# VHH binders against q9ft69r177to353, part 20

Target 1, 177 residues: q9ft69r177to353
Amino acid sequence: LSTWVAHKDCLVLAATGSGKSLCFQIPALLTGKVVVVISPLISLMHDQCLKLSRHKVSACFLGSGQLDNCIEEKAMQGMYQIIYVCPETVVRLIKPLQKLAKTHGIALFAIDEAHCVSKWGHDFRPHYRKLSVLRENFCASNLEFLEYDVPIMALTATATVNVQEDILESLHLSKET
Short names: E, the ipSAE of ESMFold2; O, the ipSAE of OpenDDE; V2, 0.75 times the mean of E and O plus 0.25 times the DockQ between their complexes.

## First folded at step 14 (VHH; framework vhh_7uia_1)

Design q2 (at its last look DockQ between E and O 0.89; V2 from the best seeds 0.00; counts 0 for: pae E 4.5 > 2)
Fold by ESMFold2, look of step 14:
Structure q2 (fold): chain B 177 residues (1-177), chain A 121 residues (1-121)
Amino acid sequence: as target 1 above (177 residues)
Amino acid sequence: QLQLVETGGGLVKPGGSLRLSCVVSGFTFSHYAMAWVRQAPGKELEWVSGISPSGGRIYYKDSVKGRFTISTDNAKNTLYLQMSSLKPEDTAVYYCARYSRDWTETMFDYWGQGTQVTVSS
């Protein structure tokens, strides 16, 4: 969490069930800004939203598997504290998310299951390699209303050193961790 | 007044089949998306499948694709889950749930009482 306060990217390596998701949930609660979470599977996003709903945290997911067409519009109007998206959806939504960052602020982008970026990992997903565009599209040099780059938090429960390095390189993350 | 009532659970051997039914009352069934959510003993709630109000869009958890089929019968105000090729891992209480129209407060605003499905040799 101290890395997020310093406006820096980070890689979080934590076991499943150890509270890994709190790393991105707490910034949303503390700041009132939106946290965007990239997740690889519709069922994972459903389960996370269901859990947050039972704890009275406003959350949604966007993209394939969303049965209500109105949720995306509401999300871009700032109605949800935590927005889960699949990798291809976040790429499609870059422009709306830039607007959301201006109107309500985006505290960070969390890339969950970040090992999916690596061909050396057990669950490679090619769309995860496209997530490097988040750095380019949410940096202070490209968005004048930003004082700092929007931090990118990569999270995974299982990653070898090779996979960890591939995550940092492929997502263009700062190497100050 | 609004009610969701699940039926059709039971004990079945691995590889067997069951059809769960959820009869709804107190709301216009065709105006809401519906889901099946399950909970195994000692585990968290787990989304299984969802269906749009019109029935035109259907999604499944990956582990049940090809084995489970969600459907609706609007004339009977009934949601179904046809389960085939059942595995011991499918043992759980299965709930019928209605998606909220506004997720800012809750994702599912109404739940049934649940029906037990047990898959054991």
Scores: ipSAE 0.225, ipTM 0.631, lowest interface PAE 4.5, mean pLDDT 77
Fold by OpenDDE, look of step 14:
Structure q2 (fold): chain B 177 residues (1-177), chain A 121 residues (1-121)
Amino acid sequence: as target 1 above (177 residues)
Amino acid sequence: QLQLVETGGGLVKPGGSLRLSCVVSGFTFSHYAMAWVRQAPGKELEWVSGISPSGGRIYYKDSVKGRFTISTDNAKNTLYLQMSSLKPEDTAVYYCARYSRDWTETMFDYWGQGTQVTVSS
């Protein structure tokens, strides 16, 4: 959270059930800006939305598994505090997300199960290799309305040193991470 | 007046099968997406399966793919979950839930009371 406050990218290593989700949920609650969470599985996105609903946090998920076609438009209009999205969908939504960043603000991009970017990991997912588009498209150098880069938080329960390096490199996270 | 009522739960041995039913009333069943959600003892709610109003779009939790089948009968206003090759980890209270058309407050706006499924040798 300290790194987030400093508007810096970070890699969070935390076990499942350790409350790591709080790391990206709190920014949404504190800033009133939107947190976008990349998640690999439809079931996980459902589960998280279920959990957040119980805590009166507005959340949705976009991509495959979303049965309501109106939710995407609502999400891009800033109606939800937390937006879960699968990696293939986030790539498609880069332009709408830039507009969201301009109109409502995006506090954080959280990449859950970040180890999926690495072939050295236990769950490699090719679409995760495209997520460098986040750093490339949400930086102050290319978006004039941004005072600072939108922070990216990569989260994983377990990662070897090699996997960690892959995460940092593949996602184009700041060297200060 | 809107109601969801689950039935079909029970005790079954590992490898067994159960068919859950959810009869709905008080709304146009064919206009809403429906889901099965379950909660195991001491665990959080977890989504199991979802189906679009037309039935054309179906999704499953990975751990139940190939074993569970979600379906609807619009004429009977009934949602089904056919469960096969049941495992002890499938033990939970199973709820049918209606997807909300307004996610600003909640993803599911109505739930049944649930039906207990116990898988034990």
Scores: ipSAE 0.815, ipTM 0.916, lowest interface PAE 0.5, mean pLDDT 93
ESMFold2 (binder alone), look of step 14: mean pLDDT 85; pTM 0.870

Design q3 (at its last look DockQ between E and O 0.90; V2 from the best seeds 0.00; counts 0 for: pae E 3.5 > 2)
Fold by ESMFold2, look of step 14:
Structure q3 (fold): chain B 177 residues (1-177), chain A 121 residues (1-121)
Amino acid sequence: as target 1 above (177 residues)
Amino acid sequence: QLQLVETGGGLVKPGGSLRLSCVVSGFTFSYYSMAWVRQAPGKELEWVSGISPSGGRIYYKDSVKGRFTISTDNAKNTLYLQMSSLKPEDTAVYYCARYSRDWTKTMFDYWGQGTQVTVSS
């Protein structure tokens, strides 16, 4: 969390069951700004939204597996504190997300299961390699209304040194993380 | 009175099959998306499958894809889950649930009481 206060990118390596999702949930609660979470699996997004609903945190997911076409519009109007999105969908939504950042603020982008970006990892997913566009499209040099770049938080439970290096390079994250 | 009633659970050997039913009353079944959600002993709730009102969109958890089939019979106001190639890992209480139209409040607004599925030699 201290890295997020300093407006820096970070890589979170945390064991399963250690509560790594709190790393992106707390900023949403503290700031009132939206947190956007990239997640690789429909079932994971369903389960996370269900869990947050039980704790009265407004959340949704967008993209594959979403049966209600109206949720995307509501999400872009700032009605949900946490928006889960699959990798291919976040690329499609770049422009709406820039508008959301202007109107309500985006506290950070969280890339969950970040090892999926690496061919050296156990669960490579090619769409994850496109996520460097988040840095390009949410930096203060390109969006005048931003005081700071929107931080990118990469999270994974499993990463060898090679996988960690691939994550940092492929997502264009600071070496300081 | 709105009700969701699951039936069809039971004890089955690995590799076996079961068909779960969820009979609904008190709402227009064809207007709502429905899901099957399960909970294994000591585990969190886990989404299994979802279906749109028309049946035009159907999604499965990856681990059950190809083994489970979700379907509806609008004439009988019934949601089904046909389960085949059952594994011990599928042991759980299975709930039918109705997706809310307003996720700002809740994701699923109505739940059945559940039916037990046990897969054991």
Scores: ipSAE 0.300, ipTM 0.684, lowest interface PAE 3.5, mean pLDDT 79
Fold by OpenDDE, look of step 14:
Structure q3 (fold): chain B 177 residues (1-177), chain A 121 residues (1-121)
Amino acid sequence: as target 1 above (177 residues)
Amino acid sequence: QLQLVETGGGLVKPGGSLRLSCVVSGFTFSYYSMAWVRQAPGKELEWVSGISPSGGRIYYKDSVKGRFTISTDNAKNTLYLQMSSLKPEDTAVYYCARYSRDWTKTMFDYWGQGTQVTVSS
């Protein structure tokens, strides 16, 4: 959270059930800006939305598994505090997300299960290798309306040193991370 | 007067099968997406499966793929969950839930009372 406050990228290593989700949920609550969470599984996105609904946090998920075709448009209009999205969908939504960043603000990009970017990890997912588009398209040098780069938080329950390096490199996170 | 009523739960041995039913009333069943959600003792709610109004779109939790089948009978206003090859980890209260048409408020707007499924040797 300290790194987020400083508008810096960070890698969070936390075990399952440790409350790591709070790390990216709290920013949404505090700033009033949208947090976008990349998640690999439909079930995880459902579960998170279920959990958040109990806490009166407005959340949705986009991509495969979403049966309501109106939610994407609503999400891009800033109607949700937290947007879960699968990797392939976030890549498709780069332009709409830039507009969202301009009109409502994006507080944070959270990449859950970040170890999926690495072939050294136990759950490699090719689409995660495309997520460098986040850093490339949401930086102050690219978007004139941004005062600072939109922070990226990579989260994983476990990662070897090699996996950590792959995460940092693959996602083009700041060297100060 | 909207109501969802689950039935079909019970005790079954590992490898066994159960068929859950959810009868709905008070709304046009064919207009809404439906889901099965379950909660095991001491665990959080977890989504199991979802189905679109037409049945054209179906999704499952990975751990139940190939074992569970979600379906609907619009004429009977009934949602089904056929469970096979049941495992102890499938033990939970199973709820049928209606996807909301306004997610700005909630993902699911109506739930049943739930039916207990226990898988034990």
Scores: ipSAE 0.788, ipTM 0.897, lowest interface PAE 0.6, mean pLDDT 93
ESMFold2 (binder alone), look of step 14: mean pLDDT 86; pTM 0.876

Design q4 (at its last look DockQ between E and O 0.92; V2 from the best seeds 0.00; counts 0 for: pae E 4.9 > 2)
Fold by ESMFold2, look of step 14:
Structure q4 (fold): chain B 177 residues (1-177), chain A 121 residues (1-121)
Amino acid sequence: as target 1 above (177 residues)
Amino acid sequence: QLQLVETGGGLVKPGGSLRLSCVVSGFTFSHYAMAWVRQAPGKELEWVSGISPSTGRIYYKDSVKGRFTISTDNAKNTLYLQMSSLKPEDTAVYYCARYSRDWTKTMFDYWGQGTQVTVSS
């Protein structure tokens, strides 16, 4: 997590169940700012929100599978510490998220299951390749209220060197991590 | 006062079918979204399907899509899960749960006691 404190992007390689989720949950708790997590499946987002609810951490998900129309409005008002979104939904929400970053702050974007960007990975998902827009739309050069780019944390349980390189290139992350 | 009561579980062979029921009391059923959530022994809770009675929007976990059907009978305040083509990996305790309207506190604010579904030869 020292990379996030230094306002840098990072790639986290951690086994399932090893506390990978803590890497993005702790920044939300420490800063009071929102963490936005990109996740590939509705069921994964449900399960994560359910787990956080049992630990009394405010969280929601946005996109397909959300049955309560009011959740998105509340999320953009800063009511949730952690917001899960699917890849296509986060692209649609770029403008509202920029406003949220201005009003409440976004500590980081976490891209969970980041190996999904790579055709060399075991679970390629084309919509993940569109996530490079996060770097473009949340950098200090494009948003005058930002002193630093909003960090991007890519997380995956396993990745070969080729997959790791593809993740960094496809998401336009710093080579420094 | 408020309660959710699941019934309809049991033992079934692979490929079989069951229908779970959840009878609801103590709140206006049509104003709340509902879900089925399951837990296999020693595993974490797993969301299966959700429905809004007011809008009819329905979602499924990918592994059950096409095999399970969630539905409601608003006149009876009852939530259903029709399970077909059951597999051993569907073995779990199935809970009926109500989505909270205030996710800042919890995602599901009320749960039933669960009904056991066992898929085995």
Scores: ipSAE 0.202, ipTM 0.624, lowest interface PAE 4.9, mean pLDDT 78
Fold by OpenDDE, look of step 14:
Structure q4 (fold): chain B 177 residues (1-177), chain A 121 residues (1-121)
Amino acid sequence: as target 1 above (177 residues)
Amino acid sequence: QLQLVETGGGLVKPGGSLRLSCVVSGFTFSHYAMAWVRQAPGKELEWVSGISPSTGRIYYKDSVKGRFTISTDNAKNTLYLQMSSLKPEDTAVYYCARYSRDWTKTMFDYWGQGTQVTVSS
């Protein structure tokens, strides 16, 4: 959270059930800006939305598994505090997300299960290798309306040193991470 | 006077089968997406499967793919979950739920009372 406050990228290593989700949920609650969470599984996105609904946090998920065709448009209009999205969908939504960042603000990009970017990890997912588009398209040098880069938080329950390096490199996170 | 009522739960041995039913009343069934959600003892609620009767779109949790089948009978206003090759980890209370049209408030706006499924040798 300290790194987020400083608008810096960070890698969070935390076990499942440790409350790591709070790390990216709290920013949404504090700033009134949208947090976008990249998640690999439809079931996980459902589960997280279920959990958040119990806490009166407005959340949705986009991509495969979403049965409401209107939610994507609403999400891009800033109607939800937290937006879960699969990697392939977030890549498709780069332009709409830039507009969202301009009109409503994006507080944080959270990449859950970040170890999926690495072939050294236990759950490699090719689409995660495309997520460098986040850093490339949401930086102050690219978007004139941004005062600072939108922070990226990578989260994983476990990662070897090699996996950690892959995460940092693959996602083009700041060297100060 | 909207209501969801689950039935079909019970005790079954590993490898066995159960068919859950959810009868809905008080709304047009074909206009809403429906889901099965379950909660095991001491665990969080977890989504199992979803279906849009109007579009025919269906999704499953990975751990139940190939074993569970979600379906609907619009004429009977009934949602089904055919479960096969049941495992102890499938033990939970199973709920049918209606997807909300306003996710700013909640993802599911109506739930049934749930039906207990126990898989044990």
Scores: ipSAE 0.849, ipTM 0.931, lowest interface PAE 0.5, mean pLDDT 93
ESMFold2 (binder alone), look of step 14: mean pLDDT 85; pTM 0.860

Design q5 (at its last look DockQ between E and O 0.87; V2 from the best seeds 0.00; counts 0 for: pae E 5.7 > 2)
Fold by ESMFold2, look of step 14:
Structure q5 (fold): chain B 177 residues (1-177), chain A 121 residues (1-121)
Amino acid sequence: as target 1 above (177 residues)
Amino acid sequence: QLQLVETGGGLVKPGGSLRLSCVVSGFTFSHYAMAWVRQAPGKELEWVSGISPSGGRIYYKDSVKGRFTISTDNAKNTLYLQMSSLKPEDTAVYYCARYSREWTKTMFDYWGQGTQVTVSS
């Protein structure tokens, strides 16, 4: 969390089942701002929303697999603390998300299963490579109401050095140099 | 009084089949999306499949696609899950659940008591 407090992008390497989802859930709870989580599978998004609902955290998912068309409108009105979206859907929603960032604040974009961006990895998903638009569309230089860029947190269970480098490059994450 | 009652669980060997039923009463069944959710021993709840009120939109967890079929019979107010090619990893208590129309409160607002499915050799 120290990287998020410093308003910087980060890459989180944590084993599946080690609680890495808390890395993005805690910022939502602490700030009262929305956290947007990009996830590759509808079942994963369902399971996360179900878990959060049992802990009385307001969460939804958007995109393929959503049976209720009203949820997207409610989410863009700030009714959910955590919004899970599939990669293709978040790209479509850039403009509504910019408005949400202005009206309610977005604490973080979390890209879960970030190894899906890499052709060097075992689970490549082409729509993940389009997520680089998040950095540009949610930076303080492009949105006058932002004091700081909205941080991007990339999360994966494990990644080789090649996959880690591909994640940083493909998603345009900030680097120490 | 609103009730969801699951039946059809049991012990089956790997590769076997079971059909789960959930009989619903106390609400207009055709107005709500329904789901099957399971919980393996010592694990969190997992969503398995969902079906729209009309039955026209159906989604599955990837690991069960091609093996499980969700369906409804509105005349009998019954939700089904046909399970085939069962694996030990499918062992769980299977719950019938109704999607809330007001997700800000909870995702599923009513649950059955569950039916045990055990897949072992």
Scores: ipSAE 0.120, ipTM 0.570, lowest interface PAE 5.7, mean pLDDT 76
Fold by OpenDDE, look of step 14:
Structure q5 (fold): chain B 177 residues (1-177), chain A 121 residues (1-121)
Amino acid sequence: as target 1 above (177 residues)
Amino acid sequence: QLQLVETGGGLVKPGGSLRLSCVVSGFTFSHYAMAWVRQAPGKELEWVSGISPSGGRIYYKDSVKGRFTISTDNAKNTLYLQMSSLKPEDTAVYYCARYSREWTKTMFDYWGQGTQVTVSS
């Protein structure tokens, strides 16, 4: 959270059930800006939305598994505090997300299960290799209205040193991470 | 007057089968996406399966793929969950839920009371 406050990218290593989700949920609550969470599984996105609803946090998920076609438009209009999205969908939504960043603000991009970016990990997912588009398209050098880069938080429960390096490199996270 | 009523739960041995039904009333069934959600003892709610209003889009939790089948009968206003090859880890209260159209407050706006499914040798 300290790194987020400093608008810096960070890698969070935390076990499942450790409350790591609070790391990206709190920013949404504190800033009033939107947090976008990349998640690999439809079931996980459902489960998280279920959990958040119990805590009176507005959340949705986009991509495959979303059965309501209107939710995406609402999400891009800033109707939800937290937006879960699969990697392939976030790539498609880069331009709409830039508009969202301009009109409502994006506090954080959280990449859950970040180890999926690495072939050294136990759950490699090719679409995660495309997520460098986040850093590339949401930086102050690219978007004139941004005072600072939108911070990216990568989260994983387990990662070897090699996996950690892959995460940092693949996602183009700041060298200060 | 909107109501969802689940039935079909019970005790079954591992490898067995159950068919859950959810009869809905008070709304146009074919206009809403529906889901099955379950809660095991001491665990959080978890999504199991979802189906679009037309039935054209269906999704499953990975752990139930190939074993569970979600379906609808619009004429009967009924949602089904055919469960096969049941495992002890499938033990839970199973809820029928209607997807909300807004999601600003909740993903599911109406739930049934649930039906108990117990898988035990």
Scores: ipSAE 0.837, ipTM 0.924, lowest interface PAE 0.5, mean pLDDT 93
ESMFold2 (binder alone), look of step 14: mean pLDDT 86; pTM 0.881

Design q6 (at its last fold request DockQ between E and O 0.95; V2 from the best seeds 0.00; counts 0 for: pae E 4.3 > 2)
Fold by OpenDDE, fold request of step 15:
Structure q6 (fold): chain B 177 residues (1-177), chain A 121 residues (1-121)
Amino acid sequence: as target 1 above (177 residues)
Amino acid sequence: QLQLVETGGGLVKPGGSLRLSCVVSGFTFSHYAMAWVRQAPGKELEWVSGISPSGGRIYYKDSVKGRFTISTDNAKNTLYLQMSSLKPEDTAVYYCARYSRDWIKTMFDYWGQGTQVTVSS
């Protein structure tokens, strides 16, 4: 959280069930800006939205598995505090998310299960290799209305040194990470 | 008033089958996406399956793919969950739920009372 406050990218290593989700949920609650969470599985996104709903936090997920086509439009209008999205979907939504960043503000991009970017990991997912588009498209040098780069938080339960290096490199996280 | 009523739960042995039903009333069934959600003892609620109003889009939790089948009968205002090759890990209270229209306040705006499914040797 201290790193996020400093508007810096970070890699969070936390065990499953340790409450690591709070690390990216709190920024949404504190700033009133939207947090976008990249998640690999439809079931995980459902479960997280269900949990947040019970705590009166507005959340949705976009892409495959979303049965209501109107939710995406509402999400891009800033109606949800937290937006879950699959990697393949977030790539499609880069331009709409830039508009959201301008009109409402994005506090954080959280990449859950970040180890999926690495072939050294136990769960390699090719779509995660495209997520460098986040750093490339949400930086102050690219978007004139941004005072600072939108922070990216990569989260994983377990990662070898090789996997960690792959995460940092693949996602184009800042050198200060 | 709006109501969701689950039936079909029970005790079965591993490898057995059950068919859950959810009869809805008080709204146009075919206009809403529906889901099955379950909760095992001491565990959090978990999504199991969802189906679009037309039935054209269906999704499952990975652990139930190939074993569970979600379906609807609009004429009977009924949602079904056919469960086969049941495992002890499937033991839970199963809820029928209606997806909310906007998700702003909640993902599911109406729930049934649930039906108990117990898989044990």
Scores: ipSAE 0.863, ipTM 0.938, lowest interface PAE 0.5, mean pLDDT 93
Fold by ESMFold2, look of step 14:
Structure q6 (fold): chain B 177 residues (1-177), chain A 121 residues (1-121)
Amino acid sequence: as target 1 above (177 residues)
Amino acid sequence: QLQLVETGGGLVKPGGSLRLSCVVSGFTFSHYAMAWVRQAPGKELEWVSGISPSGGRIYYKDSVKGRFTISTDNAKNTLYLQMSSLKPEDTAVYYCARYSRDWIKTMFDYWGQGTQVTVSS
């Protein structure tokens, strides 16, 4: 799989516990730009934020399960390096995220558990099928200040070939290499 | 002066029940969201449940939903975790933790020392 260094979309297939989250965490640290991670579960987002906090990386999550109503405002002001967000929540945040991309930069969108987009996968979640909006709203043709499209990184541990193809088609990812 | 102290851990059989308590001092308990976080031997920290300062918003990890109940008693400055239908996979050290008001530097700014829960199988 290709990395975000070439400003291209990619699909990351890696076993749980293999460090696949580093694929989106390192770009945040190297660029100083925000990384936005779409994740399906409150507990998963909690655990990721806790882990990053212990490594002194500023992170938050937005959406269902967030107990502090001020975090979203701070996130859109660029206060966090990594923002986790539920798939249903990211759609309503498109405009604020476009502003964030202009003011602080967004290095990439990471779609964690990307197999959730596919009915052929073991964990289908309908809100994942709406995530093609990220490609549509964060491309250089739609945002004049962008030299390149904001890359989309899809990540999963459990994709058959059929599920991989459904991920690429449903999310409108460019086919790389 | 600020302190979080967990009690109520112990050894129980599968299917058993246990209530953990976290007594806090040195801060206004009702102004902070609180959580239970656990760590099994050799495993990473794992968030279990959280409760808002008002107690009006409560969330659970899916694997404990329906079995665990988080609650507070503001008059006693105490956070509780009622655990029922315990399974061997629930074996861990359980920590109470206070959410920081600003997650920029850290997510949880104060932790208890933890209490051991062991569910034998």
Scores: ipSAE 0.276, ipTM 0.677, lowest interface PAE 4.1, mean pLDDT 79
ESMFold2 (binder alone), look of step 14: mean pLDDT 84; pTM 0.859
OpenDDE, look of step 14: ipSAE 0.847; ipTM 0.931
ESMFold2, fold request of step 15: ipSAE 0.202, 0.251, 0.252; ipTM 0.624, 0.654, 0.660
ESMFold2 (binder alone), fold request of step 15: mean pLDDT 86, 84, 86; pTM 0.874, 0.854, 0.878
OpenDDE, fold request of step 15: ipSAE 0.862, 0.855; ipTM 0.938, 0.934

